# Designs tried in a protein design chat: VH-VL binders against Uncharacterized protein ycf23 (ycf23). Part 14

Target 1, 265 residues: Uncharacterized protein ycf23 (ycf23), of Porphyra purpurea (Red seaweed) (Ulva purpurea) (p51373)
Amino acid sequence: MTISSKISSDFDKQSALKVITGLNNFNIPQIKQMALASEIAKVTYLDIVADTDIIKEVESVSKIPICVSAVKSKELLKCQKTGVNILEIGNYDCFYEQGRLFHSEEIKLISKETRNLLPHATLCVTLPHILKIEEQVKLASDLQRIGIDMIQTEGKSTSISKTDHLSGMIQKSASTFSSTYTVSSKIRLPIISASGISSLTSPIAFLYGASGIGIGSNIRRLQDIGSMVIYIYEVQAAISSNHNIQQNINHSIQSSKISHQLIPY
Below, E stands for the ipSAE of ESMFold2; O stands for the ipSAE of OpenDDE; V2 stands for 0.75 times the mean of E and O plus 0.25 times the DockQ between their complexes.

## First folded at step 4 (VH-VL; framework fv_ecleralimab)

Design h12 (from e4 with heavy chain D102E E103D G104S)
Fold by ESMFold2-Fast, scan of step 4:
Structure h12 (fold): chain C 265 residues (1-265), chain A 121 residues (1-121), chain B 107 residues (1-107)
Amino acid sequence: as target 1 above (265 residues)
Amino acid sequence: EVQLVESGGGLVKPGGSLRLSCAASGFTFSEAWMHWVRQAPGKGLEWVGHIKSETDGGTTDYAAPVKGRFTISRDDSKNTLYLQMNSLKTEDTAVYYCATYEDSYFAMDVWGQGTLVTVSS
Amino acid sequence: SYELTQPLSVSVALGQTARITCSGDNIGSYNVHWYQQKPGQAPVLVIYYDSDRPSGIPERFSGSNSGNTATLTISRAQAGDEADYYCQVWDSDTYVVFGGGTKLTVL
């Protein structure tokens, strides 16, 4: 299948950016602020809870493409009937603290069910970080066979007891980067790196094989639309800067092949 | 018309063996996960195990009380599901149902009528 | 091992609303399915995916699921609704899990 034409261009350029409001976030005022900030900054798409009322609220302030996330195929089906065709199975982190785990077989069945219900929708599936890396690769391969359009890699939950946000972000994203690198080397589906992604870590995700990144908690913690817009601009600048750095490195490598000075006589 | 018909139940002594069959018709059996569910007289429903479709690897999983004693298998050419029960105990006495889905992957909307297995001396 | 808890019995007067609960840790993150079983018969799926009705099931049957409790609601109860009711989920570690069952008596 193919990724929705509304977002495919940014994925093809390895520069896709989504803002994640959260699978368990029903705070309409906050979601609307994040949606408006995303509209101003022209992000690739929004990833919101699978709720038809919240979809309507987001549409009232933003024209940015909407993706809805859920762990149940029927919630995704209800949202698709409102016109949303970018859907995600995943973002399991909110359930891990409660002892609810998602293993490969359950995820495969949810994915098969969702694809059968929605043959033409763009489907993304999150790989659980609780799976061993070889199990994540196997699951990704099975998901590709099912007809899933893209994969999201997941990071471990960051302990709130840590006072250093930077340290927490690095630890959280380490799991995501490891998974992204390994899965991207074995699977042909586009990969979105999420969890612990910021302006500091965004370039690393793309270097490890991601086609897109997801930013969640770093936007949700901000108090106002202006701060959110500035933060998104910083992430976008970091992504853009990565391309310039790569070009300069390639030029330097090429230049180093200039032969040594001729031997004088 | 989707149908499941169990057979092979009967009286067996503790330590004995018995093989149940479930004949399926009216749906694409080879693509379906098949389940065995049992119910002791006057008691509730208890999952026994399942076997995946060949496309999903054809592997089996079992409830803890029967693991190592019961084996589930399928013959897609005959549209038939099997339950091989070994080392039977009196607590295995139950009506055994085969079940599958037509409209869902996680619920069972297709059930046979059941076959009674009595383990008694 | 994941466990579902149901009350042993529930009574309802003819024409009134019966509510049968199914409790489990974070059951709201599972799809809950409900089966009706009459004496000598195989179970019949009456609600699946928390709140959907299979073909042939009357609109009087409805379901909900949130937090730690799922509920099967039978409105305008009829004598023919008298049966045992079982909730069921699919768990990643233990697969198919049934509740202990609830005997519904229509008075």
Scores: ipSAE 0.781, ipTM 0.888, lowest interface PAE 1.2, mean pLDDT 88

Design h13 (from e4 with heavy chain Y101G; at its last look DockQ between E and O 0.18; V2 from the best seeds 0.00; counts 0 for: pae O 3.9 > 2, placed apart)
Fold by OpenDDE, look of step 5:
Structure h13 (fold): chain C 265 residues (1-265), chain A 121 residues (1-121), chain B 107 residues (1-107)
Amino acid sequence: as target 1 above (265 residues)
Amino acid sequence: EVQLVESGGGLVKPGGSLRLSCAASGFTFSEAWMHWVRQAPGKGLEWVGHIKSETDGGTTDYAAPVKGRFTISRDDSKNTLYLQMNSLKTEDTAVYYCATGDEGYFAMDVWGQGTLVTVSS
Amino acid sequence: SYELTQPLSVSVALGQTARITCSGDNIGSYNVHWYQQKPGQAPVLVIYYDSDRPSGIPERFSGSNSGNTATLTISRAQAGDEADYYCQVWDSDTYVVFGGGTKLTVL
């Protein structure tokens, strides 16, 4: 039930990074690339579909903590036995395209069932973006009561081009930030901000109360592990810059061989 | 020891009414979803309905054959589940069981011994 | 409405393995529970969530669920295993759904 010390530490430092491979992603080669990239970049944890075969494949290339996502307790139960670190009810994105919506009642039932079956597991639940903000808050509060350990926010899908323009990146993340801000003020659980998060918007999530961020779609678009690692580094650098501005400035000064006293800041 | 004890069964004429009770002990009744399940003589199990815990909204749902005629309620202060049966039909003749499961479970791990309801002219 | 189908009867020789099936559309996506009912007694939960056993249920009882069929397996059948067995699921539209029941005879 207790979140691992490493993950908790990253939450406390507001530096937690979750890589999301996709609930409907069964592309083993791609998942392994993402897993290996995550390992190299030392992300906080990797999220994969609740599948024991995929877990095995991931474990063959990475030792980072694993989160599995599903919408059935049965699937999570199977994975829990393999020793995964986090069980998540959520990441519903793929279902929306299929016309399947998850409402509060169903999510609560699945959550309660899962918690009762796995009283010591670390559980995460995604708040559907289809819910009004008030409904999301209510659901989050109920989930907290049920004993869920962390919450993930979800963003609206956009018709924005694959080429991420500045305005588009902000638009993609707007909904999840609103959810993060409002929900974080009402519950005590760590919140993972996901959907539309990029290196540009990563620091903003933490300002709105996030304990961590989830990235997925942008990584999945990349064709090789090198590019994936570089992208993760960019996100991590952005997060670090938000926390260590003074240190970064000092480093730049040192690198430039300019006297500190010549730079007013 | 967890125990459920049904009572209130008996003979009633078609169109009549009957109220069953289920006394619970040995567990936190107020946190439990409660079910009624019936079994006609020589037939299989048939779900009648359930009532959720108050924390889960305390709402009720019913099987189609009894919807509009039966009402499930609970008194948590008395650890008692009720089934109010109105407009009874001959096909309602059955042993009626109350059952419960772990909170949030969709299985029934505890059953009463049942009470017989006979609807006959 | 969602429906579960069970065979009316299954017979097994003493000491042999009995298998009782429960069929439903995509039942593998559900959690299936099994109940044993002996004559004149209330049902008893023997398997829950496909394969888990409640406390007090012998290890001879096991369950599986995949595709369109869930199976209750009773190994080393004993005379005392003779009973009716019911499968059950929770459906989001119809809530609790029982199979028609299977009469297990131990020969």
Scores: ipSAE 0.021, ipTM 0.570, lowest interface PAE 3.9, mean pLDDT 90
Fold by ESMFold2, look of step 5:
Structure h13 (fold): chain C 265 residues (1-265), chain A 121 residues (1-121), chain B 107 residues (1-107)
Amino acid sequence: as target 1 above (265 residues)
Amino acid sequence: EVQLVESGGGLVKPGGSLRLSCAASGFTFSEAWMHWVRQAPGKGLEWVGHIKSETDGGTTDYAAPVKGRFTISRDDSKNTLYLQMNSLKTEDTAVYYCATGDEGYFAMDVWGQGTLVTVSS
Amino acid sequence: SYELTQPLSVSVALGQTARITCSGDNIGSYNVHWYQQKPGQAPVLVIYYDSDRPSGIPERFSGSNSGNTATLTISRAQAGDEADYYCQVWDSDTYVVFGGGTKLTVL
């Protein structure tokens, strides 16, 4: 049940930032660019697809903590055997458009199996945006009982038109923030907000109870490492400003999320 | 010893009704999700529906061809699963199995031997 | 609704390796289970979660799953392996989905 010491400090400070390459991203050159930018900017950790060859390639250019994502427990196990101990069930984005959906019972099963296979690894689970908020809260509670270490939220957009892309990102961030707020008010696990988050919107995630955020698409579209680093620095600056405000307002809540789990199994 | 035994199959005319039972033993029935699976003569396996444990809400889900006509219920005090089949069609002719899994509710490692339902005029 | 496709039949020589495929859109994102059914008998689970074996299933049975195809592999085929084989997944919208079944004949 323990969050890896490689990342826990940033979560304790409610300033964690992960860079997400994407579950369907096997583009090794692009992933290596994102890893290099993440190392230069000292991002908390990098989230990549659960692929042992890609892990090796990333490790050749970066020492930043690696998280691997999959929707199957045995893919996570294979990657853990290479030394990766931060694992995620989630990042469902690439499945929604093709009609592959994940509901609570399947996610709980995958999570139970993953925890059984990996009793000591850091496990994060994404709450699907297709679930009503009440079901997201119940799933988060069940995942805490299973022994999951952290929760990721995601958002949805009804605007899929390319001419309305900014509106879609705003909708995603508002959706994930609503989930973050509601879930954080009912459970005490650290929460990562993802989907459509930018430097402009990232302070809202932390105000609503997140301990970290995930960014991906805004970085993936950049052409070079320098541009990626500059973007990451802009996000980090926004987090730093929010961190000072949250330290003054949310001091006791941060302690509760890490050291005082009050609900018995 | 884990065991499932179906009963209640027989010959019935189209439009008729029939109720199947599945007696369970050797495991904690009240904590298990229970499934009905059927197999038409010479054909493959077809999932009919399931009922969740009471702990997981006790609710049912059904395959599209039987939704609205079939009802799954359970009696945990008798360790018995039921399938009420109404408005039967000739296409419902099959061997009906009950099944469950203690390695996960989505894989079935325990099956009954099945009971034959024949829908014929 | 989600569908799985299997070949109608597969033949294998005694002692050789049989491979039975199960095709589905993005089946690699699902956990695949396999059942063996002999004539007049109930199905028996032989592989679950792509590649795990229940107790009592010999190591000759193995499974894999990636992309759009899952495969049940039976090495050193024996006469007793002659049966129908079904793949199965859980889909969050269609629930339990079986493939159409494959008749394995051992020559």
Scores: ipSAE 0.404, ipTM 0.745, lowest interface PAE 3.8, mean pLDDT 87
Fold by ESMFold2-Fast, scan of step 4:
Structure h13 (fold): chain C 265 residues (1-265), chain A 121 residues (1-121), chain B 107 residues (1-107)
Amino acid sequence: as target 1 above (265 residues)
Amino acid sequence: EVQLVESGGGLVKPGGSLRLSCAASGFTFSEAWMHWVRQAPGKGLEWVGHIKSETDGGTTDYAAPVKGRFTISRDDSKNTLYLQMNSLKTEDTAVYYCATGDEGYFAMDVWGQGTLVTVSS
Amino acid sequence: SYELTQPLSVSVALGQTARITCSGDNIGSYNVHWYQQKPGQAPVLVIYYDSDRPSGIPERFSGSNSGNTATLTISRAQAGDEADYYCQVWDSDTYVVFGGGTKLTVL
């Protein structure tokens, strides 16, 4: 019924942050570096490939809650049996590049299957960017009826070699934020915005209705734990700064109203 | 316990029509996606089409060779699946099976015995 | 259109291990199901979701699926294992797709 108690506090505060190692990433040394950086920075949770050996490796260096991602209900079930109860159907980006597409019906069937197998697990489902926005809204509504706990939006995959890195990130951000905004206005499930996220764009995700954000490629491209930690801190600072600014503005407005009421004329 | 029984097969001339039925028992038919699969003599299995449960929209999808000629329908009150075959060709000669997944959506663990359709002059 | 390729035939000696492959582009991202068909009979599901066995299927049957190849493995082959074997996936665009089938002969 509700998001796992291990991560729910950050979602309630609209400040959830997950680090995504990648659905097709089996590089244990890199995954362990990302896990340790996440532990140091105290992110909300890790999103890793659904592999029981990799779960053990991550647990050896980090106490951060683990979410596993897969496109197969059986792989999620195997991981849940090791004690992981935060599961995601999604992170389709690696499959699009290989010509493998996931449409609404297949995602709904995987989701129904997974919920039936795991009635009490926290389950997140990614909405494919290849779907029109109206189709994403319809899919999100159907997933809500199935009993899915969270939705993740994704941005369109763009060729970085044909645009500079910044242009590519802006394009991904624009598409995921449009999806996040539209879906958040139509469903009651928490939304994770997961493409084109950086320290510059992360506050915008929350403004458009996200309860959490995911960061992946911007951390995966870094070569050492220190750089990863610094990057995560920058993202967290941007989120915290935006949240504090919003709270201060709201408090200031309330204080002004109270002050005006106390003026005797 | 779970069972599918096909009927309606027979000899038909090219350009003719034939309707197959599949009687289901032992599971909740109304919630099941139902498939038709065929097998020409001495050849492999070939998917014909499916029909979704009402809760999933009740829509149909077909393999390219039969699209526009075959229609799948269901009567949940009778636990029966149908395949209406029109404009039959000699290439449609096959044993026709109805099938469903009772233990999952992507595999077919329940099959009928099949009914032979022969299209010849 | 998505396509699965199987060898036409595989021979195995009694008591030895047979391996039947099913090849498809990025098949590792699909759930692969395997059916056994004996002459004049309907197909019987022997492995589903890559490696699960339905009730009644002996432990000698196992499956794997990775990259571009899925494999059905039949250890300690018996005369009664002689049959045609078909792999199957479900694809978002083409729906149910079967391999061409492999005839297993137990010598």
Scores: ipSAE 0.796, ipTM 0.898, lowest interface PAE 1.1, mean pLDDT 89
ESMFold2 (binder alone), look of step 5: mean pLDDT 94; pTM 0.956

Design h20 (from e4 with heavy chain A99T M108F V110Y)
Fold by ESMFold2-Fast, scan of step 4:
Structure h20 (fold): chain C 265 residues (1-265), chain A 121 residues (1-121), chain B 107 residues (1-107)
Amino acid sequence: as target 1 above (265 residues)
Amino acid sequence: EVQLVESGGGLVKPGGSLRLSCAASGFTFSEAWMHWVRQAPGKGLEWVGHIKSETDGGTTDYAAPVKGRFTISRDDSKNTLYLQMNSLKTEDTAVYYCTTYDEGYFAFDYWGQGTLVTVSS
Amino acid sequence: SYELTQPLSVSVALGQTARITCSGDNIGSYNVHWYQQKPGQAPVLVIYYDSDRPSGIPERFSGSNSGNTATLTISRAQAGDEADYYCQVWDSDTYVVFGGGTKLTVL
């Protein structure tokens, strides 16, 4: 409810789409390409590394709302001082490969500190995939009490090669969809599904209770702006088609009920 | 304002037991996580363990060298933290500090004076 | 079992800048706190959250943390800065971790 007015409409419509450049991505040319593609496609927002110089570079090519991701409150505070008010604690996957783990207690402490420092900022927190589903639910509940505005679910890393990209995305999606479904049944916060998401799997995320989706590796692997724009359009079309189908089903059900009311019993 | 005062240290033989106390004042003890940190003579700081507030579950965690031998407890009605030390070893010889934080999580801005535990051989 | 490594000792000339390092795998992802301890005294927090100073700590004390190394910097060193300095982080698996300590000598 306290989600930034710049992005809240898409969340309310269960159609939010963010492009994730990566918490450890400092490649300015690539980030600018992704930002420009996002501007052309009119995505809901961008999720970039918490770096004030990179924020300026992104702002030079895009007017899309910016979210910055970090695992430290101080890095988020520095970025908020430049005018960015959508902040994320998360995207831990890059640290897991380095042996750095984030468990529930640490995430809660970072979240409490960040909310205390930034009472009015829109805060998103990623639930670590290394936690059992029951622990993710408990953490999400605790984060809701702390005053976090939205939750992101993540999928498990896979060793599947890039030539087997689709099967890898399906495996990651299964993990994030299980978390999304279970967490959404227990808390009222908007949920972003952000692993293994593609045009094929994005409708399923919303069916399982997500209000938004994040796409990262599927765009980062593309070589040019045009390819990135086409990919984003495919994701947006899949989301839109799913909403149109649901709307038609709802109308059909309503029509059936009206017909029944007109028949004498 | 904030004051932490450790007591109960002394000389003990290997295999013996001691109970340390830390009397706290000047802050809301019941809501604070309390920690024990030790320092062997001429050596560095070593975390011993902590106890959470009851609001955060009241659970304890310990450093590997003391697991199974040391027990941390608290009495919020007395604003007192305890460290029960059993099966003491010569390696446990150290000044034991009671500590807590107010500035940043686990940035220890409040320390007691310490109490010396000597385990003779 | 996360571990922090500090040099055993560092020397600095009066009025010059001392730098004390604290090395740890991906330490840049941790919040590093620094303590000063003088003989016979309890430790005193001098830097928290990588670079913030508690009230009463001189501006000469500063900190940084990036990659695998955190640094405590003491500018315009004074005789009263002679002490042992410890870095510290909180780790999800091992909880509170201290570095081995660095003895600063002001020449």
Scores: ipSAE 0.668, ipTM 0.822, lowest interface PAE 1.7, mean pLDDT 88

Design h21
Fold by ESMFold2-Fast, scan of step 4:
Structure h21 (fold): chain C 265 residues (1-265), chain A 120 residues (1-120), chain B 107 residues (1-107)
Amino acid sequence: as target 1 above (265 residues)
Amino acid sequence: EVQLVESGGGLVKPGGSLRLSCAASGFTFSEAWMHWVRQAPGKGLEWVGHIKSETDGGTTDYAAPVKGRFTISRDDSKNTLYLQMNSLKTEDTAVYYCATEEGYFAMDVWGQGTLVTVSS
Amino acid sequence: SYELTQPLSVSVALGQTARITCSGDNIGSYNVHWYQQKPGQAPVLVIYYDSDRPSGIPERFSGSNSGNTATLTISRAQAGDEADYYCQVWDSDTYVVFGGGTKLTVL
């Protein structure tokens, strides 16, 4: 249950931000651009494909802590041997397009094996958006018992394109944050919200109980380091402004002599 | 050390029923996922179904061809796995193996198999 | 449903290297296990998690798995290696999936 000291401070402050290059992304030039942008913006950590050569490439241009993502325990083990100690089982989106699904049973088995192989590593596990919300809660509970350190929630962004209708898009975007809220209300592990995250939507993730957010496709679509840095700065500014407002509200409520009158409502 | 012993196979008519058992020894049976795998004469291996450990909920899953006709159960106090086969078809004729994962995604221990023949 | 494809047969000369393939969409994202089955006997696990060997399995047996193809490699083939070989994965939707099997003949 212990998050790496390299990233724990930002999680404790509910302001963690990771940049996700993608678990199927082996484009070294693009990954290095994203790493450089992340280094300039001083994000909390990078989430990259579990590949030892790519780890070395990222380390050559950035000092930002590295997390590697894979769906296989052995790939995570190989990367951990190079010194990386923040590991993620997930992100599954790239496999869904190809008909490869991950359900609760398989995820729990991979998680148990990974924790057994790596007793002290910081482990994050992604909850599949294809699971019903009650199944996601049950899986998160099981993962907590296995000793997983943090949970990542997925969105239904790939499903939105199938409706191609504004009201459908709004409904599915809302369900992404609803998942974060429901899981966070029932599970004590830190939650990273990693789908549909932008400068506009990032404050909503934290309001709904996330301790961190992950930014992926919105950065990967950008064409240069400068535009990536600007985008990250906008996300960070939105987080900081919202966090300061929320902290002031929470402080006022907690310090108020009448706070107990309002709790039951 | 680890051993699985199957019994209960035999000749049965189409539409009939048969119950197979698998006696386990040498490992903590209650923590193990158990599988049934079959092999028709001269054919390849085909998964039939599994039952999870009690710790993982004791739930069952089945291959499409047997779903609704076969039931897997376990008795942890007796270290025994069962396969109840109902509404048997000639296509169910096979050697039925009991297998366990014992801490891996792989089936590392297999029984000797028991032959089930469905014919009139 | 998820499917694994193996060649029906492979022949290898005594002392040479045999390669048995197992093809499946994105099989590299699965953990592939390999079983050896001799006539009238139960299957025996020879490789698990793509490339690990159980105790008692000789170092001549090795495995790999990437992209759409997993491979079981048997170096310095011996008469006793003659058997049927099956690959297997765990799939979230279809559970346990076996390949059709490959008969290895040692000449």
Scores: ipSAE 0.511, ipTM 0.776, lowest interface PAE 2.6, mean pLDDT 86

Design h22
Fold by ESMFold2-Fast, scan of step 4:
Structure h22 (fold): chain C 265 residues (1-265), chain A 120 residues (1-120), chain B 107 residues (1-107)
Amino acid sequence: as target 1 above (265 residues)
Amino acid sequence: EVQLVESGGGLVKPGGSLRLSCAASGFTFSEAWMHWVRQAPGKGLEWVGHIKSETDGGTTDYAAPVKGRFTISRDDSKNTLYLQMNSLKTEDTAVYYCATYEGYFAMDVWGQGTLVTVSS
Amino acid sequence: SYELTQPLSVSVALGQTARITCSGDNIGSYNVHWYQQKPGQAPVLVIYYDSDRPSGIPERFSGSNSGNTATLTISRAQAGDEADYYCQVWDSDTYVVFGGGTKLTVL
């Protein structure tokens, strides 16, 4: 019903940032590097595979709150028993290429089961990008009624035939932003935008109604902790710059209206 | 005590129609998803279709072999599930079970079944 | 459509361990339920959510699910365990999917 106090402040400020190691990623050295980079940059939380041994490994190098992702309630329950109370049903991308699809009915069943098993855990559910926009809105509404605390919007997996990585990133994020905008206009749950996020695209997510963003493949592809930290800092700086720009615009608008007023208002 | 009791089975000619009922008791029927599952003589279990609770939209879904011929409905005031079967074929001959789940898992509550025989 | 495959029959000696498999693509990403059906009777849930037992089901019944294969294990087999066993999952496109069933014979 309520977001964990460990992460709620950043969501309230519309500045939440999570690092996603991946639902199907069991590479402990890489996961630990991402966890340490996240600790240095002071991100809001980590989103890792639902595996109790990996939770322990992450806890050995980071104090950042942990979220675990799975598509099965039992895997989430096992992780919750170790003390993790931020849980996500989602990150379906690794299954789509294998021909395994998740539609609204199955997601609602998993969500109802998980909420029933864990009445007080913070639950996030990913909306599949394979659903039509109106179906994503309907699913989000149903998830809100079930008692889900947060929604994550998903971008399309893109096969790049060009060398231009930027074009692919924009294509992937466009799907996520469209869903974020439409869903945010129809539901009251906090929304996390989690595909194609970079310093270039992250401010757009918040403009379209997100309360948080997730960074996945753009960090996983980096080779060292320093590069990961720099990438996170660039995203954080872009978000902060947008806030300052908006404040300056609002001030200018107010000043202009006052200076042009010739009668009492 | 949670129980499901099917009725309405019998002998019907190909192309005919038949309506099955399933009376539910001992649980909050209006909040439950209800399923129809059938089993041809000497064969395995085959899902026929389901109907969601009103809270979840009251919508229906069907297995491909019966889609367009069978209709599932419910009357929450009577705690009763229905299966309207039209354009019956000999391959529809089976014991028809209604089933639901109580709590977290599917199909933990089953009726005893009602036999439908489609033959000339 | 999603399909689950079970062997048609499995034999086990009295007191030994029977293993009944249920194969499906990426079945490890599904929650597998197992049903026991005796002649003329409705199915009875014996394992749910891969490995949990309903009240009244003896500890001799256990389950596992990983990769492409789920397994129902019946230890110290008894004559009363003779039955047909069905695995079942929920699939997004096809909804409820049952395996073809396995006849267990206790010798």
Scores: ipSAE 0.637, ipTM 0.803, lowest interface PAE 1.8, mean pLDDT 87

